# Ledger of designs, part 10: VH-VL binders against q9v1v9

Target 1, 196 residues: q9v1v9
Amino acid sequence: MSFVVIITGIPGVGKSTITRLALQRTKAKFKLINFGDLMFEEAVKAGLVNHRDEMRKLPLEIQRDLQMKVAKKISEMARQQPILLDTHATIKTPHGYLLGLPYEVIKTLNPNFIVIIEATPSEILGRRLRDLKRDRDVETEEQIQRHQDLNRAAAIAYAMHSNALIKIIENHEDKGLEEAVNELVEILDLAVKEYA

## First folded at step 19 (VH-VL)

Design W2
Fold by ESMFold2, fold request of step 20:
Structure W2 (fold): chain C 196 residues (1-196), chain A 119 residues (1-119), chain B 107 residues (1-107)
Amino acid sequence: as target 1 above (196 residues)
Amino acid sequence: QVQLVQSGAEVKKPGASVKVSCETSGYTFTSYLISWVRQAPGHGLEWMGWITPFSGRTNYAQKLQGRVTMTTDTSTSTAYMELRSLRSDDTAVYYCARDRLYYYGLDVWGQGTLVTVSS
Amino acid sequence: DIQMTQSPSSVSASVGDRVTITCRASQGISSWLAWFQHKPGKAPKLLIYDASSLQSGVPSRFSGSGSGTDFTLTISSLQPEDFATYYCQQADTFPWTFGQGTRLEIK
């Protein structure tokens, strides 16, 4: 058997902190994998890129093929230990949003859970505005909520082609961090019976 | 309809060079790689290398490094392979192929170009 | 480089026979394996990608199986047009490498 948990959230939701704390507390020994990091590693091995900046310049068709390569590697790893997979549910482009995981990729991964970390648009906007030095594309609160809504819709599409349950975990300022971490730990602990 | 059309057969003497063209049509040239594969008489298929039309990067088989140059012309959707310092054991049919990388692979091939190297 | 070894090197069979060709990789390649049909004077033709997926336009009598290091190509009911040399190719790691080929002759 395998146990794969996808964790996602738009920039500014606090996903990295929740992930780190949950992994410290869970009874299961998860391997944390960033999908984009493996994509980059494979592209470098193939000689397609030398630097991370070049990844966005690859044709979509090449990126989708690399996704399949990475998905099969993750599926093989999942036979040995549970996987916490950090990835984007959708990807914003100048002309709209792409689903982050094509049909064959999600079928190969076959996640048990898709966990979406969310926060209020106001909280997310506030965090992003404090970091104007990175020259980020700043979204409005309405655009932020629309992006979170699209991620929920994407998760439904992924669940149609897998065994996944969808879990939304809210991470609110001052009040929600410990609660969010505990909710994630409860999901991760389900993997205990799959791996001795 | 996806097509890869190669230049015609060539006869060369040892020490010369040859440049084979591969004109593509029916797909977006910059979306995939072009691989070159050859087959010597009585032998199997041997991968020579690839080029990425979208970035100009190349990856050559180690045995051919220093003797092979692959290029593209995106304005004509054409790939080229030049092999220098020809030897008699370079006699082969040379193929170009659309390379869709790991999953779909070498899905459409050119008709082949016979290169004969003889003294 | 990943070495690909095919067996047998040649086979003679009659129309209607079931033919199986094997391919072994020198290291694990997951399912990253393709099968090609090559007739003299023609371009190689992709039959199977990803170990078991049938390329568009290829007859259903062709099938592929295997993962890891051991793979098979099966022709369930041999037809006269199937005489050719068959190659496996690993698509796990550059450089792409091919098996040495299996020549199928029809009697």
Scores: ipSAE 0.758, ipTM 0.902, lowest interface PAE 0.9, mean pLDDT 91
Fold by OpenDDE, look of step 19:
Order: structure tokens, then C-alpha cells, then sequence
Structure W2 (fold): chain C 196 residues (1-196), chain A 119 residues (1-119), chain B 107 residues (1-107)
């Protein structure tokens, strides 16, 4: 039996912090995987790229193939332990938004949950401004909201093909980080019975 | 229709070089890799290496390192494979193939080019 | 490098026969395995990719199965045009490697 939880959120939403804290508290022994990182590793292994920034320059056909490679690898790992998969639900391109997970990939992953971390555009913008160490595209509050809306739409599409449950976790300043972490932990703890 | 058309048969002397061309059509040349595979008489298929038309990167079989050079011309959608310091055991039919990497793999092949190395 | 071993090296069969060819990898390659048909003087033809997916345009009498290290190509009912040499190829890690081939001949 496999248990895969996809977790997504736009940059600056606080996804990394929530993920880290939840993993520390959950009773299940999740393996955290960043989809993009694993793709990069495979691309480097193949000799296709040397740097992370080259990944986006690969033809879409090659990227899709690498995604499938990674998806199958993750699926195999999921047989042994629960997987928390950090990935982008959508990818903003100069010509529009691309779904982060193609049909064949989401079918292979077959997630139990799709978790979306959200916050208000103003909160996200504020957090991005406080963390200038990361290379992020400059976005307006409107653009941030649009991106979050599209992530929800993507999650629905993914769930349609996997029967995954969708969980939206709000990470607001007033709500508090602890509440968001607890919500994620509740989901992760469901994996305990799958690997017992 | 995706097609790969290779140059004609070659006869070379030991120590010489040969350059085989592979003209592609029916698809976006820079979207896929080109792999080269050869078959010596009485032997199986041997992967020689690939090139990425989109970035110019190459990956050669260790056995051929130093003797093989793969190149592409994006303007003509043509791939080239040069093999130097030819020897008798290089006699083979050489194939180019569109390489879609892991999943779809080598899905379309050229018709092959016979290279004969004889003194 | 990953070694691919096919069995048998040659097989004689008649039209209508069920034919099975096996391929073994020296290490686990998941489902990253392809099957090719090769006729003299012709370009190799991809039959199966991802161990069990039928390439477009390939007759349904061809099928692939297996995962990990052991794989099988099956022709359910041999046709006259199926007499050829068949190769497996691992597409897990570079360098790509092929089996030694299986020559399918008319009995």
C-alpha cells in the first residue's frame, strides 16, 4: 500500500515552514521529496543540465519525460514509506500557466491528498519582501491571487484523475502557524495505518 | 510523418574518418535527442551516444570516447556523426534515431548507413 | 553498465504460433525497457516502450510485460511479417544497452 500527499503553494506562502514542522510532529515516517529537485538530479545524471536554471530551458517534451521518470521513482518509493511530495501545481510561463503535473504523471503518482497552502496576497507579498535571498519573480497582489486561483483549479483537475482529497490550509498571520501545522499533521497521520 | 534519412554507404581505409549525416523531418528537431546506434556484422545493436540539438550537449559511449564526435545543424535539422581512426571492427551499419529519452525512447530510426573499413 | 540478456538467441516457429522472448537485466530497471523489431536492410522498429506500452501502429498481437529485471515480449499469433530479429533495450540509465538479440525464423 502507498500513501502519497502532494503539497503545493506559491512562493512566500510559508509552505516550507509548515512542511518542516508538520514532519517533526507527525507519527508517520514520511519521506519528503521535492519534485523539482529530483527532476534536476535526474537531468544532471543524464548529462542534460549542469545548473538548475537550465531545467526550464529544456524542451517541454524532455521535461515531461523526466517528470515521468521521477513520478515512477516516487511511486516505487511510496510502496515502502509514505511520501510527502512538494511540487508546483502550476508553473507561470511568459505565455501562460502550465500544469505542473501532466495527466500521465498524476496517474502514476496517484496521490491520496492534494494539500494547498494559501495566504492573502498581501501576506505573501510581505513575506517575499522579508526574504530577499530567494530569486523570485516580482508579482503584484493581483497576480499572486491569480496564481493561487489557478493552483486550486489545477488541484481539482489532479483530483479528478486520482480521486485525491483536496485540503486547503490557510496560513494567515492572525490564524497562526501552529493551526496550519496541526491541519497538515492530521492529514499526514492518516498514513500510519497504511504502513502498519 | 517523422522521418530520419541517412547518407549513403561509405568505404574507408583503416585510420581514416567517416562522417554520416542524418536529416530529420516531420517534427521539431530541437525538441528531442538524437542517438546513434551501430550494428557490426553478426553482432547486436550498440549504442554509441546521443546529442541534444537544443543545447549541443553530447554523451558518448565510453568505448568511443576520443574517436567520435556528434554535431547538429538546426537550420537543416540534420545530425552528424563522425568516427575517426577507423579500424576493421568499426565496420557496421550505423543508425541515427530520435531519442525521446526514458519513456518513449528510440521511437523512430534512420534506414542505416553501411560503413566498411578495409585495407 | 547494465547488461541485458535475451533468451533464446534464436527461435523457430510457424505462422499462428505463440512466441515468447525474455530479457533479463543485470540490475533493476523498473519499467524502463523497450522492444525493437529489426529486419535486414530496414530501420529498427520500436514495438514496446515502458515495458508494456504498445507503440502506435504496432499490431495488438505484440505485448510486453515485466518489471525490475525480468521482461517478456509475446507475439500471440505469429504472422509472416513477424519473422525478424528482436532486441530489448534498457532505458533506465546511460549508456543505453541492448540485449544480444533473438532471431525469429520460420520453422
Amino acid sequence: as target 1 above (196 residues)
Amino acid sequence: QVQLVQSGAEVKKPGASVKVSCETSGYTFTSYLISWVRQAPGHGLEWMGWITPFSGRTNYAQKLQGRVTMTTDTSTSTAYMELRSLRSDDTAVYYCARDRLYYYGLDVWGQGTLVTVSS
Amino acid sequence: DIQMTQSPSSVSASVGDRVTITCRASQGISSWLAWFQHKPGKAPKLLIYDASSLQSGVPSRFSGSGSGTDFTLTISSLQPEDFATYYCQQADTFPWTFGQGTRLEIK
Scores: ipSAE 0.868, ipTM 0.948, lowest interface PAE 0.5, mean pLDDT 95
Fold by OpenDDE, fold request of step 20:
Structure W2 (fold): chain C 196 residues (1-196), chain A 119 residues (1-119), chain B 107 residues (1-107)
Amino acid sequence: as target 1 above (196 residues)
Amino acid sequence: QVQLVQSGAEVKKPGASVKVSCETSGYTFTSYLISWVRQAPGHGLEWMGWITPFSGRTNYAQKLQGRVTMTTDTSTSTAYMELRSLRSDDTAVYYCARDRLYYYGLDVWGQGTLVTVSS
Amino acid sequence: DIQMTQSPSSVSASVGDRVTITCRASQGISSWLAWFQHKPGKAPKLLIYDASSLQSGVPSRFSGSGSGTDFTLTISSLQPEDFATYYCQQADTFPWTFGQGTRLEIK
């Protein structure tokens, strides 16, 4: 049986760090996939885009088709090894928030777990301010919290269609990182039984 | 209802050019690709290439590189395919189709345009 | 390019018959396979997408199966309007490529 873990978190929450450290410690041989990166690769291969910034300019219908392409590819990979899929639960647009994964895509992926990395709005804001190299939209603490709330809602929606378990991992300052990594490792280690 | 309506039959001499039009309706023109496919007498379907109305990008079949040009007019929701340096083996029915890419694919086609190349 | 090979090239059948057409890809294409019906003087019609999904408006007597390299189109009970040429098309990698076609004629 395939084992797919979706991991999500808003920018600045520390998701990349937790993911990296957890992958180093887990007993299972996970393949880490960034959904957006894989979409970009497929779009380039198709000749639809040359640069990553063009991806957002593609019609929604085209984006959804690319998502399905990627989802099926991931599903096939998952037959051979466990997959840790890094993706956005929601996408902020000028007109509102869009679910990162449409119904058909989430069904195809059929994740076992949906992991959400969270932190306090203040912590996230602080981390964003320290990383000036990233082109991030300036958000208030209130906006950050709203985004996290919507990610939780999205996770519930995804779980309804996949029967995935939802895990919220808090990444707080000080000793929070180690605890967060341990929590993720516990989830990832469950994959050992599936591929034994 | 989604519809693609193509221009009428053409008769051309070798070396000439032909331009076929494909007027679309019933959907957002700039949301999907347009692919062109042809069928020569006694042969199967041959994909010629596609164009993205939303960005103007094209992807042509290798054998047609240099001779084919696809364009779109977003104001009229019309796609065009021009084939130059026509040969007798270019005689075929040419189709335009809405291309939804990998999943839904070529879901709606035009009625076809016969292009006859004869001396 | 991915080559698509259909079998048979032609088939004679009667109304009510079960008809099966196969399509083989030169390499794995997952489920990115479509089936079309084409009648003379008409636009090709999409029947099946994603190897097994029935296009809206297409009768349920049509079905598609397969994955990887081998695919099948089945007409459970042939109707008079089903006599036509059928094509498979891979939608995995550009350029799009079609099978050579299967002509279904009345016996």
Scores: ipSAE 0.889, ipTM 0.961, lowest interface PAE 0.5, mean pLDDT 95
Fold by ESMFold2, fold request of step 20:
Structure W2 (fold): chain C 196 residues (1-196), chain A 119 residues (1-119), chain B 107 residues (1-107)
Amino acid sequence: as target 1 above (196 residues)
Amino acid sequence: QVQLVQSGAEVKKPGASVKVSCETSGYTFTSYLISWVRQAPGHGLEWMGWITPFSGRTNYAQKLQGRVTMTTDTSTSTAYMELRSLRSDDTAVYYCARDRLYYYGLDVWGQGTLVTVSS
Amino acid sequence: DIQMTQSPSSVSASVGDRVTITCRASQGISSWLAWFQHKPGKAPKLLIYDASSLQSGVPSRFSGSGSGTDFTLTISSLQPEDFATYYCQQADTFPWTFGQGTRLEIK
């Protein structure tokens, strides 16, 4: 009775453009949700933060609880329409990479697909360097590849607890944006049968 | 072993104040909230408010706004609740509880502190 | 504030009985509902979180169900140690609010 697609990709892969175009073309009426936006909304309502940049300073345990609140809201929304959920598969910390979604959160979301948008490290680095409005250190090509490798591993872990299918969509300049969008539309159109 | 140990019973006169302590152990004090809940004789449980040890933010029940102050001391992993301008209907057992928010809730409670307000 | 109404106010029961306590919220609270056991002279004890999830160390004879506005706590086979007052608490929206309690007594 529900259809949830998780879409993820590190900054610079072109995820937002692919998502926007696919949503315009799909036969299904998806609701696009950013997981972090809902997290912030709940934290403000509770009085835990005033500003977005305080979110990463919250204790991990509090963040996990907020994730459960948000996951339950998304699960309830998914009863009414298919959900395209934009989230991070992993989060870089000073001590290593953290899985973005704990077990109970994945079980609650119960995604049908985990879609990973990828590009080569050099393409990602090139796109990031052209974005003059980003004010943080740019990862090296090796760090970018390692991050993409870990996101694939995270998706496998999430799929084991949800029966989701994993789809990697490559957004290369040599393949063109159109093919990436069509691949995503094909997945999204599967939701038509679930909601009549 | 998570443990919340509260200060002992208090007898106060109307108009005085009381400060109850809640010393925590067995977990990282700054990882969760501390809520305070009271129970007057013959009545149910009433939430008073919470404090975040990790940021010092507070959220007080409206009926107590202006009379209650909650604080923490992270060096001793201790939470405090001070109630001022005491009235006889403030007679209650006061509990601190570890507050894990929405999903896991108020999972470990202190033993309670009886505060009696009488002449 | 979300009002929580419990029923019954008290229950007289024998060891081995099935006991059901209900809790109604004044507005939808999804599954954000906890149940507590409270014995005189002791701290309240969390039994159920998220409407139906059993807290660690709580016997399996306790169960919870419901969503939205209507919730139940069930004790499938009452034991001597279960005589206590039971409270529901909503965890959807601050301020946290409790039901008025249900006193379970020996018949």
Scores: ipSAE 0.722, ipTM 0.893, lowest interface PAE 1.0, mean pLDDT 91

Design W2
Fold by ESMFold2, look of step 19:
Structure W2 (fold): chain C 196 residues (1-196), chain A 119 residues (1-119), chain B 107 residues (1-107)
Amino acid sequence: as target 1 above (196 residues)
Amino acid sequence: QVQLVQSGAEVKKPGASVKVSCETSGYTFTSYLISWVRQAPGHGLEWMGWITPFSGRTNYAQKLQGRVTMTTDTSTSTAYMELRSLRSDDTAVYYCARDRLYYYGLDVWGQGTLVTVSS
Amino acid sequence: DIQMTQSPSSVSASVGDRVTITCRASQGISSWLAWFQHKPGKAPKLLIYDASSLQSGVPSRFSGSGSGTDFTLTISSLQPEDFATYYCQQADTFPWTFGQGTRLEIK
């Protein structure tokens, strides 16, 4: 009796707004968890880091172990209440994209849904350019679409190793926000039966 | 093949110090932690602390804080543990172990170093 | 610190016997428990991680179970090389702590 929804989307799709509004409207009492925040919390508790910027300097092997610690913790919490897990499906690096969640992590999380928030590349680029604080590592529209394509591919891989259904929710600026929120609420409301 | 090879047995007087070395091979030294664990005669295993070769950070067991120093030399893939102000109840076999943290744990150990503290 | 209590302190058994060793944590540690085998004059050997996962190269007669506070190690058919001291270790929260050990002796 667990219900875990992974929600993901590249920067600029409006994920945080959609998430906040959906949580206000859903009939289910979800716990919102950011995977990276919990990773940092565990690393600090262990004494491995003091500051967030040290997280990327940890060896990949240590990061993988922390992911397992976090995944088990989330799985345990999911027995008591539904979990909305905010994380990256892929991580962009200078030399390519990493899958955000290794096989053992996905198997442990065992999500019911992987929700991908998307928008058109032009909408995403426009939102990013309006945010003057986040202009580092700017992508072209073609690169943005490739990143969204890779996230879809990653979600398929994650679903292959779990029970997850994949849902793509498009957030278009032309009055698409309310529809996107309603689509997410419909998914979240499915959790009500699991925790009655 | 992952190996941790420790320095030889030592006999010390109370009040002295001992420094045990742990030379690693068969893996990337900076990818994991090194933990030190000891076992006094007739007693169980006692964790002493760890060091991160990748950052130099340490975490010492509270009862040993102030008496223990752990260091590494990444150029030789070697970890060191120094215990000062030795007492007779520090007589133990001292182990180093590769520490893969929460999930995979202390998966490969050194052969142990007997430290005897006697007057 | 999380205290780990093993039971029994020692057990006498014959080759072919089934042996069960228990380990209790002073607080919930989820599945973050490891089991080690330790023979005099040799390094401790990791048998089981994550409560029930068998380490590579460890015979399948070893198994682990449990979650939360109560854990068991089972040796289904004791072999001559299995006479040793066994330790549990929690890997939930630093400092790492071990049980006091269970000595498995030849009857």
Scores: ipSAE 0.765, ipTM 0.905, lowest interface PAE 0.8, mean pLDDT 91
Fold by OpenDDE, fold request of step 20:
Structure W2 (fold): chain C 196 residues (1-196), chain A 119 residues (1-119), chain B 107 residues (1-107)
Amino acid sequence: as target 1 above (196 residues)
Amino acid sequence: QVQLVQSGAEVKKPGASVKVSCETSGYTFTSYLISWVRQAPGHGLEWMGWITPFSGRTNYAQKLQGRVTMTTDTSTSTAYMELRSLRSDDTAVYYCARDRLYYYGLDVWGQGTLVTVSS
Amino acid sequence: DIQMTQSPSSVSASVGDRVTITCRASQGISSWLAWFQHKPGKAPKLLIYDASSLQSGVPSRFSGSGSGTDFTLTISSLQPEDFATYYCQQADTFPWTFGQGTRLEIK
């Protein structure tokens, strides 16, 4: 049986740190995959793009096809080892928010868990300000909260089609990191029995 | 309804060039690729290459490198395939098709254009 | 390039018959396989995509199966309009490649 954990969080929430630390501590041998990175690799192989910035310029129809290609590839990998899939639950566009995973893609991935990393808008804003090396869109606290709310809604939608369990992990300042890591490790360790 | 309508039959001499057109309708032209496929008499289908109307990128079959040029006109939603230095073995029916890539694939085809190369 | 091999090259059958055509890829292509029907003077028609998904408007008597390297197209009950040439096509890696075709003729 395959074991797939989707992990998502808005930029600055501390997702990468939590993921890294959890993978070091978990007893299961997870393969970490960034969905966007894998899509880019496939697009380059196909000759559709040369640079990552071109990915956003692809028609939605082409992006969806690439998503399916990646999803099936991930599904195949999951037969051999547990997968921790880093992806965006929602994507902000000029005309609204788009679900990061369309119906056909989430059905293919069929995750066991959808993990959302959250923090307060003020905490996230503070973290973004401290990390000046990353080119991030400037968002207000209200916009940050809205984005997190939509990610929760997206997770519910994904769970409806996959029967995945949803876990919200809070990553707050001051002693919140260790607790967040432990919560994720608890989920990841459930994969041990699936591949033993 | 999605439709691809190709130009009429062509008769050419060896060494000449041919340009086949493919007018599309019923969908957003710049949202999908256009692939070209040909079939020589008594042979199977052979993929020639594709073009991306949205970015102008092309991918040609190795066998046809240097002799084939694919182009698009977004204003008319029309794709073109030019084949140069024609040989007798280029005699075939040429098809354009909407290419949705990996999952949905070549889902709608043109009616085909017969190109005959003879002395 | 990925080579696609179909079998048989030709088959004679009667209306109502069950017909099976096979396609083999030279390497694993997962489910990235399509089946086409082609009649003389007409545009090829997509029947099956993703190895087993029926294209919209295609009769349910057509079905596809398989994964990896071996694939099968099945017509459960042959109809008069089904006599044509059938092609498999791998959609895994460029360049796209087709099988040599299977001609389905009236017995």
Scores: ipSAE 0.889, ipTM 0.961, lowest interface PAE 0.5, mean pLDDT 95

